# VH-VL binders against Peptidoglycan synthesis regulatory protein ReoY 2 (reoY2), part 5

Target 1, 183 residues: Peptidoglycan synthesis regulatory protein ReoY 2 (reoY2), of Halalkalibacterium halodurans (q9k656)
Amino acid sequence: MGKWVSVAEKRQFLKWFLTQQLKRKDAKRILEYLLQHYHLLEQVMFTEEIRGRERTLVISTLQSDEPGFAFYLYRRKIEDPIRALGELQANPADPIYLILHFHGKAQNHQYLQMLDSESREYIKRFKQFQAYKEETDSLIEAVLIENEKKMLLQQIDEALDLKDERRFKDLVKKLQELDRRSS

## First folded at step 21 (VH-VL; from dd5 with heavy chain D102E)

Design ee1
Fold by OpenDDE, look of step 22:
Structure ee1 (fold): chain C 183 residues (1-183), chain A 120 residues (1-120), chain B 107 residues (1-107)
Amino acid sequence: as target 1 above (183 residues)
Amino acid sequence: EVQLVESGGGLVQPGGSLRLSCAASGFTVSSNYMHWVRQAPGKGLEWLGIIYRDRSTDYGNEFTSRFTISRDNAKNSLYLQMNSLRAEDTAVYYCATEKSGESYSEFDYWGQGTMVTVSS
Amino acid sequence: EIVLTQSPATLSLSPGERATLSCRASQSVSSYIHWYQQKPGQAPRLLIKDASNRATGIPARFSGSGSGTDFTLTISSLEPEDFAVYYCQQYSDYPLTFGGGTKVEIK
């Protein structure tokens, strides 16, 4: 379910978005056309999900890891912006769902306010997941470092027992490096 | 027949405020894209802003802070609130509209205009 | 903003003559240009839509051409009622902007 967003707000945001570098340069024409013909812009709804019953545009900036352009027309994927634009022109009264991928979109307050409730929740969950993942990765790293330290300490003890001065020095150096990295 | 009639123009001092009205007939303002355009004496045309069907507005950059476009659906009227008026705001002010269902930023219908004079 | 430059500023011609008016955009506006006619003491009237399409009720002697940055309004044979100021207007980008106008006056 799409959230109501004013034409002015859509225009303002898309105007900003167009200042970004798009992966597909020819996709820019679609957004420009929407801005030039605001009766179509009225039909635009911002979302994060592709749904089979929805006519959906996907446009990504260069900084995004997502594909540069896709147009989903009722379970058909169109990768040609010109063809997509033709479809929009032919059916101006139909809803247009727009997915935008750009750096920092999860933190972009204006964008989040324009999203439908489901998409907003999706972004929220994604942020939480990223946070948890980061925390988990940090914990894993900490454990690995600790284990490595333990191993080095054991090896150091062995080197001492064997009176292997050379190995001892090398191991101590490694331990110092590890400590430095973990600080 | 589509008709637009501006009113509310007159003499105002610098720093003053004025509210212009545009009474529409032959169509509903809520169904059309409405514009304000002004023309200083002996000068060209200047677009001031638009009010969309959803009542949101866009303005020329220099007018955003001083001018406000609104409408009253019950009165089928368009308004231009002008604050902090300056001498350079002296002009004939026109309301204009696009054809219903179209959004090509073409001014299909115009009012006769109302004169605003900002002077000490 | 997109600046539209119209030339000449004034065009002096006689009835029956051909008038050629130019509108140049500071950047490409595709075909998103309209032309208006304004007579003294009157509001502008839409003349040409999207560079080349006559508005409703506009005589055939009026024609528009061009794309990108260069546009032309042509009046094939001037009638007495055609002496007026003509403006081009773009909607390729906000804010909407007008040219400075060309005054077609009687010689």
Scores: ipSAE 0.868, ipTM 0.932, lowest interface PAE 0.5, mean pLDDT 93
Fold by ESMFold2, fold request of step 23:
Structure ee1 (fold): chain C 183 residues (1-183), chain A 120 residues (1-120), chain B 107 residues (1-107)
Amino acid sequence: as target 1 above (183 residues)
Amino acid sequence: EVQLVESGGGLVQPGGSLRLSCAASGFTVSSNYMHWVRQAPGKGLEWLGIIYRDRSTDYGNEFTSRFTISRDNAKNSLYLQMNSLRAEDTAVYYCATEKSGESYSEFDYWGQGTMVTVSS
Amino acid sequence: EIVLTQSPATLSLSPGERATLSCRASQSVSSYIHWYQQKPGQAPRLLIKDASNRATGIPARFSGSGSGTDFTLTISSLEPEDFAVYYCQQYSDYPLTFGGGTKVEIK
């Protein structure tokens, strides 16, 4: 059903996470409170998906494009970290799902080992999609460059047939610039 | 009634090892947060580390390489394994626990302590 | 590491006098300070939790106050059994640390 993550492992990772600058400075207080009250830290489960019937904290560093702080509880969204802390304190035995956004997450093996299997698979798929997208974009660019080269070569042949010296020189210059882009 | 009794202290040479024991009664060690704290003769108190309910541990900065906290649930006992002992490790060693269900890092119950002397 | 500085190091007073003990933290610890009493040859005893809350069985003459970096333990009227060393302890961050202690001597 998932990997067991010890309190000591959670604490070590969160201490490292807190060395980074958060988008919401006051969200730091929730993580510090969890570290100071380890009966709550025992209930923390790292994930990458918001749980509609559970409590989910989202906390992001400055280097992330994600929202700085959010707390989801059923049909509620709480954006005040202090108010969210009150909700955690009121229900100390319930799971606390935690989504962390930070630079290099997909390459952080310590973090990936702490995630549930569904979240780990999500990150793998995201990495694959980004790799495929980059490859596809490169292929499209290569085709566009090849098509432009073909058109330039055709225009160069036309300029030679018409003995248009000025046009020929301009087109050769453009071809040289295109070759520099593709190398 | 909660009671903690340390044992295993004594005289040891520098570089030696000792294992201290803390026998608990009146509660189960696996349900509580257990700590080791020491006090050098004539000096103040120094926190060594904690064992959480899941058996994972955290230590004071200088102890992570030489000291290991563990427990035996069947014997309801806490242990401190100390290796590569130095003269500055000479102290009374206490085990301590928090109240059941609390995690405010308060030491509600203490043992009587066991003396460790490191000298040649 | 959070350093707790206790003052004075020694406080010599007579029974019936008021004792005021100071604990200063090197950085804010909110209210995450506990106070302990230790008599010679004994383990420490918890007195005050979270800066101001008396532990179970502690007489009303003991009180605590403060937040942030500056904390005070007050014994309103010293009894002969109050001769001891008093320690503050923080739990704002690991490692957990204790102050150096204040020895209260009954004069």
Scores: ipSAE 0.739, ipTM 0.884, lowest interface PAE 1.2, mean pLDDT 89
Fold by OpenDDE, fold request of step 23:
Structure ee1 (fold): chain C 183 residues (1-183), chain A 120 residues (1-120), chain B 107 residues (1-107)
Amino acid sequence: as target 1 above (183 residues)
Amino acid sequence: EVQLVESGGGLVQPGGSLRLSCAASGFTVSSNYMHWVRQAPGKGLEWLGIIYRDRSTDYGNEFTSRFTISRDNAKNSLYLQMNSLRAEDTAVYYCATEKSGESYSEFDYWGQGTMVTVSS
Amino acid sequence: EIVLTQSPATLSLSPGERATLSCRASQSVSSYIHWYQQKPGQAPRLLIKDASNRATGIPARFSGSGSGTDFTLTISSLEPEDFAVYYCQQYSDYPLTFGGGTKVEIK
């Protein structure tokens, strides 16, 4: 469990991470404290999973859809960064697992290199899932638009057959609007 | 008793290289955080870098390309490799360490320093 | 990097007098400041830890205070052996940095 990463590498990455806007501003203090106290930084391991037997920090940037902060003290969830920090300070020799949520995480090579194989696979699967979801959504949207166009065209034909000029004009406008929306 | 003894200082020409040593006693170098700090004649103190217990290192921004900190556990010694030396690198170079088991970036123990003079 | 400005550069006092030394940081460093004493021809010696805690063996006449950006080292009554240069040092951010020092000299 957990991949060994040098203190220097951890410091470099977290320093970069701290340039990002955090969703929970008060969570910043925890990361800063880790950087200031490298005996704690030595205990940090990057991960993507929460396990009940591990102390796990979860910190997210503003661009993430994940909650801004959580600290899992084994089976207890703590949402107060101050309390979390207190726990870390009280038990500095215990492992610290860190989950970071930020934009482009799956493409961040530096981050991926700090993860264990299981965590990397997790990210990979998640990325694939997102890609499939986006593709599916796009496909659905395209099909819906196409069907709506077909229906409008049929209605336009009907209006023409009935010599209903008013309806024809209205339907054409709707078609034009649909085209603009889909472009 | 904790002791740090620097050596390797001397006169070197600009562009030259020099390797400083810090021999430690009374504690294990591999179990402590070790630092290099220098002081130009009549000037203040300047932190150069640190080597962590895992042998990774961090440096001051201006030293990353020219200076390298390393350690020999068997010899219980710390080293500072300095390349492309400049006149402004003239200084007394100190090795320092923190108390065992602590990491508050405080320099609890110091050597007496070794003088490096860079001059044409 | 975080810049530490110490003032005054030189402080001339007599034995028995009170010495007040200032260290100002370019940005907040919380309490992550250490103070060192350096006598001529000697290596620095840790004096105060984390703004206000005396290091081992440091006399009670030495005290530190402050937080954020402004810090003070006070020597309540100067002894002859206290005439030296004093440096503040921060570890709030890398690289670690020192102040320019304050020289306490005999008047």
Scores: ipSAE 0.883, ipTM 0.943, lowest interface PAE 0.5, mean pLDDT 94
Fold by OpenDDE, last read:
Structure ee1 (fold): chain C 183 residues (1-183), chain A 120 residues (1-120), chain B 107 residues (1-107)
Amino acid sequence: as target 1 above (183 residues)
Amino acid sequence: EVQLVESGGGLVQPGGSLRLSCAASGFTVSSNYMHWVRQAPGKGLEWLGIIYRDRSTDYGNEFTSRFTISRDNAKNSLYLQMNSLRAEDTAVYYCATEKSGESYSEFDYWGQGTMVTVSS
Amino acid sequence: EIVLTQSPATLSLSPGERATLSCRASQSVSSYIHWYQQKPGQAPRLLIKDASNRATGIPARFSGSGSGTDFTLTISSLEPEDFAVYYCQQYSDYPLTFGGGTKVEIK
């Protein structure tokens, strides 16, 4: 579907984006070319979803966990920015969907304003999911640490009962290390 | 067949405002990328700004706050609103356009220019 | 902004001579350079597109070359009507900028 955004707004945002460090340096050329040739920039729509029926560029900053570059041309994945650029140049009137991965994009108001409602909802849901996952992982880790501590304490008691000084000292050290890691 | 005719130039006092017009013929302004470029007497060329087909605009850094580019599709005309004029704004002002369907930031067609003199 | 420096500022030559004009960019602009000719009392005229392509109606004696930061406009044999001011212009980045111009005058 895509949301209409003015050329001026696209230019402003992409100019800012280009100040970021890209994971794939050669992908920078594509964005620069779009900025230099605004008849192509007119065709750009920002999105968060890859659809098989759309030409979709994916460009990521260095801090992103996503691939640095991909160009999806109707279910065909192209990983060469030069080839991708060539396709864009050959078909300048066709829509260009652009996915950008960068730190804090979910909180970037300028970016969110350029997205369609579906894409914005996607980002919100994804963020929520990540938050739940992180919370769950943290809880699991906490439980594991607690169980390990309980085990060590039991072993310490046993060592004391057996008057095993060596084992006692070793276990205390392990407990101290665990406490440091969990703090 | 393509013609651009600038008008509205003249003498204005510092701090004043002036609106320039560019009447286009032989093409549709709403379908082309339109530019304003000026040239001070005996000096070089200076790009002022562009209006895109979607009516959004970009300007040179020095002009963003004082100059506004617009168009009237019904009149097939381009405009440059200049506010807070300064002596250094004295120049011939040109409207220019790119060939239809192209956006290579090349000025294929120019008007004859209109002279603006800012002086007390 | 990208600064374009043209040299020389003035070039004095006779008809029939070869003219070589330089345009240097403060940073790489790839081939995104245009050249314009301006005669006294007239608007500029597009001469060369994208560093090396003659615009429509431009005589073969005009040629452009270069990439990156250094560009050259060459007039192989000057005609009387070629005495004018020549400007280079970049569109690699906004704002669009022009060089200071080179005046080709008759010796």
Scores: ipSAE 0.883, ipTM 0.943, lowest interface PAE 0.5, mean pLDDT 94

Design ee1
Fold by ESMFold2, last read:
Structure ee1 (fold): chain C 183 residues (1-183), chain A 120 residues (1-120), chain B 107 residues (1-107)
Amino acid sequence: as target 1 above (183 residues)
Amino acid sequence: EVQLVESGGGLVQPGGSLRLSCAASGFTVSSNYMHWVRQAPGKGLEWLGIIYRDRSTDYGNEFTSRFTISRDNAKNSLYLQMNSLRAEDTAVYYCATEKSGESYSEFDYWGQGTMVTVSS
Amino acid sequence: EIVLTQSPATLSLSPGERATLSCRASQSVSSYIHWYQQKPGQAPRLLIKDASNRATGIPARFSGSGSGTDFTLTISSLEPEDFAVYYCQQYSDYPLTFGGGTKVEIK
């Protein structure tokens, strides 16, 4: 949905985000500064896309696999939060694009409502990919179980042909255990 | 040049409601960050809340449910709607604004205040 | 909520004396402290911004210092018009809070 995100909404979400631990602890200062200086918070736009010609902050929690902090400016990458803060202070009227990485992002309704349209579509596609991956993994497991059953049945027939009673009993036990996994 | 004039104070019974007004001149309320602050007789100052330029609001913890800050850009005025009033709400109520531009939560301009008395 | 504790509650001095007012925060507020003066029957007046910066039109006898949790307002030589109540205010986190005030009164 194409709604404007209010300062109060941005503040509420960032306060929640800051209850989590950041990978780069000194990046906390940037978010705190935005909360304390709402003329800057007004310029914040949540996104999932690095904007090569615009200012983009990337901040990640400990629970995320993403890099902890990056600031992109004029296609340069700045990894020092203190220097990034200075740039925000020097250019208060320019947009501040903010990418946040945290656990459960794809399921966070509040966050998704604050994203721009392109970023919402990216998250939607990511959810779809995850569902396909889970379905594919389930299919692979089913095929592996079926192949193992087929091998066990062949080995059971061999043990019967050779009158190998010990091997027969061991193989039947394995087959019974495999049946429990597939039921 | 900059002036803030509060009005609408008076005597009200517990459980009642009251709407305070703050008329602004010398600046545009929609371009500024506007606050309400109160002071009980003989006591200190207490921040009630803020209205941002986009009309969204934040409040002090105890005021979220009973007080509403709003703005009328055409009348260049700020309002405080107070409901479910209690004796403890007896105070002088001030509106205040920061200078235009950057925000440092400093109250550069204050009105004269309007007295609200909540009594049986 | 960040509690600001001002001391002393009352400071009784004569004109010409130096006044030293203290404000202590319950947690670090960096330098995000403002000071206000309030005379009887009047609204507060902003004196000092961000711990140490005088607001426009404030006489040089007013100065502020401190950072973190401990802040001081100093009036180098009291004038008759300086007998008032002084408040500190923090903006490090919501809710914005004020100290309880220090009343500077004539001895």
Scores: ipSAE 0.764, ipTM 0.897, lowest interface PAE 0.9, mean pLDDT 88
Fold by ESMFold2, last read:
Structure ee1 (fold): chain C 183 residues (1-183), chain A 120 residues (1-120), chain B 107 residues (1-107)
Amino acid sequence: as target 1 above (183 residues)
Amino acid sequence: EVQLVESGGGLVQPGGSLRLSCAASGFTVSSNYMHWVRQAPGKGLEWLGIIYRDRSTDYGNEFTSRFTISRDNAKNSLYLQMNSLRAEDTAVYYCATEKSGESYSEFDYWGQGTMVTVSS
Amino acid sequence: EIVLTQSPATLSLSPGERATLSCRASQSVSSYIHWYQQKPGQAPRLLIKDASNRATGIPARFSGSGSGTDFTLTISSLEPEDFAVYYCQQYSDYPLTFGGGTKVEIK
């Protein structure tokens, strides 16, 4: 049920992708070779899944935290782009699954439209997970700030009860700083 | 025997339009990479664009807005629609294709060309 | 876009002489250069593929060499039918481009 992607669309996107710096400079040769040999480019399918019975290229930009290059074939992993290119040339009619890692992938609508439906769903779930993590971290920080505020208010009450003017001023100052942090 | 025959050339006024045809025999256009190339009188060769097997196209820089490559699989024919023609579009127009199943942008077969003259 | 500069523009030689034609690219094109021959009133004919590989049916007197930015077409001993214009073409990047041509003519 996948939407097929035209050769012209693949070429346009890969040309854009290559404007970025790759973690493995020699992996650039594979993408350039595909652009120059469109009988191979037409076999390229963008995905987010490694296909153990089929060949899958993984190529990452410098800004990504993913490995820079990997090629999976027959459940083998090949980390030399030159050897990987030879395998692509030997079987020109077989699909070439391509996983690209680059900054802003989840917000790149052109890329998302080129992915299979399962890969699109994975990226949507990843976006939700990142948003959930950020919300959880924000909630934890808010709880920590509120607990510190409760402690400071209790200590201010104690300083007033004991008529400790210096302690009172120090605590009010801390409370003011905490209120600024929570704005 | 592979054969390409261009037609549809002629005299046209600036700002006008023409559709060129390329009739193919001895192979199937939908299974091959088809190109248009032109040559102004006394000048060199200029690549206009390609139509891929999936019907998507790529063009030379100046031709994207004015020229459209298409094909008709039933007639085994390639077309070049040219709009907003200018004097510098005066040229012989060739269609070309690649021989092998692997794409190296080598133009193995050429038609004999059709002349387009853009003049007042 | 990649500019191919051919030299000389015209090469005047006699039959039996050796012709050496140059093609220089404005940036590296690896070995992604083809050579064509064009006789008056005819379409181009593919001679050399990927800098050095003769196309099918091309006589052995034609050879090509080079990589990167500098490429050479050599005709070891000119025959009467070799007096024509010769073009180089790159496919390293779009747009595909041709050189301006070298005319080989009878001295």
Scores: ipSAE 0.728, ipTM 0.885, lowest interface PAE 1.2, mean pLDDT 89
Fold by ESMFold2, look of step 22:
Structure ee1 (fold): chain C 183 residues (1-183), chain A 120 residues (1-120), chain B 107 residues (1-107)
Amino acid sequence: as target 1 above (183 residues)
Amino acid sequence: EVQLVESGGGLVQPGGSLRLSCAASGFTVSSNYMHWVRQAPGKGLEWLGIIYRDRSTDYGNEFTSRFTISRDNAKNSLYLQMNSLRAEDTAVYYCATEKSGESYSEFDYWGQGTMVTVSS
Amino acid sequence: EIVLTQSPATLSLSPGERATLSCRASQSVSSYIHWYQQKPGQAPRLLIKDASNRATGIPARFSGSGSGTDFTLTISSLEPEDFAVYYCQQYSDYPLTFGGGTKVEIK
């Protein structure tokens, strides 16, 4: 299912992750315990999918909109890191699925290499959707600027026909500012 | 029944290289966490690094560039490759194992050590 | 790197006396401390695990206590074979580190 990731790779990434502030400070204890007890770290699998039949840890940094900590087991949710740690210790040979939420996840090459293929594809789709949204917003702005230029040129022509010096100067200044914004 | 026997120590000039061996019997090196630890004459113990069951390694920071831990599962043996040796590397070198299936970084079994002397 | 400071450096005692050895960590290590005994010309031997748990085969005269930054190894009544160097070791964070040792010698 998941791509094989070495214990040393998992340790290095989790040490980096722990340099950030967590939403739940007591969740730090679980990650530190895994680093100190590498027979458990061997069972860690990075993912983006909560597994209904498997145990899944969710841990988030302060910058995330996600809950700070959750542990899912047998379609149940545990929000106490101490109780979750007890379950990990009681079943040391079972997989530990780990979802991490942190800023810059979609651009973190090291993290993406550790994810299973389905989780990587989810992040790729999300990244592409965000780029599409930004392109659409840029196109809408460009159309609005084009329409504003057209209206300004018409208003400048009207001000010239009416010999309105103040209005003409104001409109030319607006047109110059709009041209500067668009290029 | 568990035994660890280091070999390959000796006298070497600064800048030289040595490969230390640790032959294991009574257990399987690939199923255990193996460590190297050294002790300079008249000094305390210093952890050098670990090799995990999956063959990945971690080292003390000052050893990462010059020392390499590896193993040969067919020979049930652990190795320490040391390069660019300095006078400060003069020590007895031990291999050690955590025999338990649970990892608490306790060194349950040690070899007798092999002496490395780096003479300037 | 977590520094372990052992004191005293040397403890001169007679057989039958009580030995008290200190290990102080530069930051909290919880209870993640082990103790080892080393006799001249020999490798270290594990004595105490996780601050207070005697390793298999270790006599009851050896005991450990402490948590956080301050740890103690006690030998209730010294026997001739107990004159050796004792080291503490932490596993709270990498690199794993040892204390400088306490030599227990005959007075």
Scores: ipSAE 0.742, ipTM 0.884, lowest interface PAE 1.1, mean pLDDT 89
Fold by ESMFold2, fold request of step 23:
Structure ee1 (fold): chain C 183 residues (1-183), chain A 120 residues (1-120), chain B 107 residues (1-107)
Amino acid sequence: as target 1 above (183 residues)
Amino acid sequence: EVQLVESGGGLVQPGGSLRLSCAASGFTVSSNYMHWVRQAPGKGLEWLGIIYRDRSTDYGNEFTSRFTISRDNAKNSLYLQMNSLRAEDTAVYYCATEKSGESYSEFDYWGQGTMVTVSS
Amino acid sequence: EIVLTQSPATLSLSPGERATLSCRASQSVSSYIHWYQQKPGQAPRLLIKDASNRATGIPARFSGSGSGTDFTLTISSLEPEDFAVYYCQQYSDYPLTFGGGTKVEIK
């Protein structure tokens, strides 16, 4: 089950999506065609799943790690946007499943509301995993900084004992830089 | 048999409101893409907005806050609600539709227009 | 917003002459241009679709051409009923916009 998405909502979002640079510049033509031919836009369903026996478009922005363009039809993979457009034109009443890859997807409230429930849950779990990873990385960084601070303090004490003024000044400078990063 | 008939035009004062109607016959408004277009006296044509089959709407930039397009499927009618009217809104207002089953933003059928005059 | 500039603003010709009307877009609109004819006191009538395709019932003397930013409407031999104002319209992007019109009038 998914939420119903109006043509106006689909248009507004795709207009925003097209402000970003695409990995495949020629794939832009497909999205522009959908915007210009809203009887096709009516058939668009946003998803995160490739639908094996149904038409699925995958389009990615430059900052995404995903492939720039793919079109899946009857288990075939078509990598030519022009041929994909021809199939959409030939079958205007069939659903068009659209997967978009772009930076900040998991935080884009408008996009998440347009997805089916399974796709929304997948993104929620991925966002939660990223938050856990960032929390863990931050904890590890704090431990590493604390250990480096302890080592610098020991080296400063050694430089004082040996009256090594140059080394002392260098180490204090490093300690100040480390304190700046940890604050 | 396709026919579009606008009504509800007239004289209004600046800041006022007016609701235009477009009665359709020979087709169903809910199965088609309906538009409003206006033409100031002696001037060219200006697109105001569209209502899609699902009732969602899009507008020209300057109209999004003041104008609302809606329809009544039972009466087979399209409406334009205009608020905060200004002198520059003085125009003939047309409703228009595209041929069924296509969306090339071609205005195949037009009404006769209704005149709105905004004057103090 | 895509601006359509039509030229000339007025074209004064005699019946039987060839009329050439220009429409220039401020950015590429591919072939997504329609042409309309409007007579005084009447709503516009669709004439040409998608730059070059005549609408139903439009005589063969009307033809359209162009792509990208430059478009032309040609009336090969003017008839008395062809003296009207002609508008181009783009649908490449919202808002939908019209040109300022070319009035074709009898000399």
Scores: ipSAE 0.688, ipTM 0.868, lowest interface PAE 1.4, mean pLDDT 88

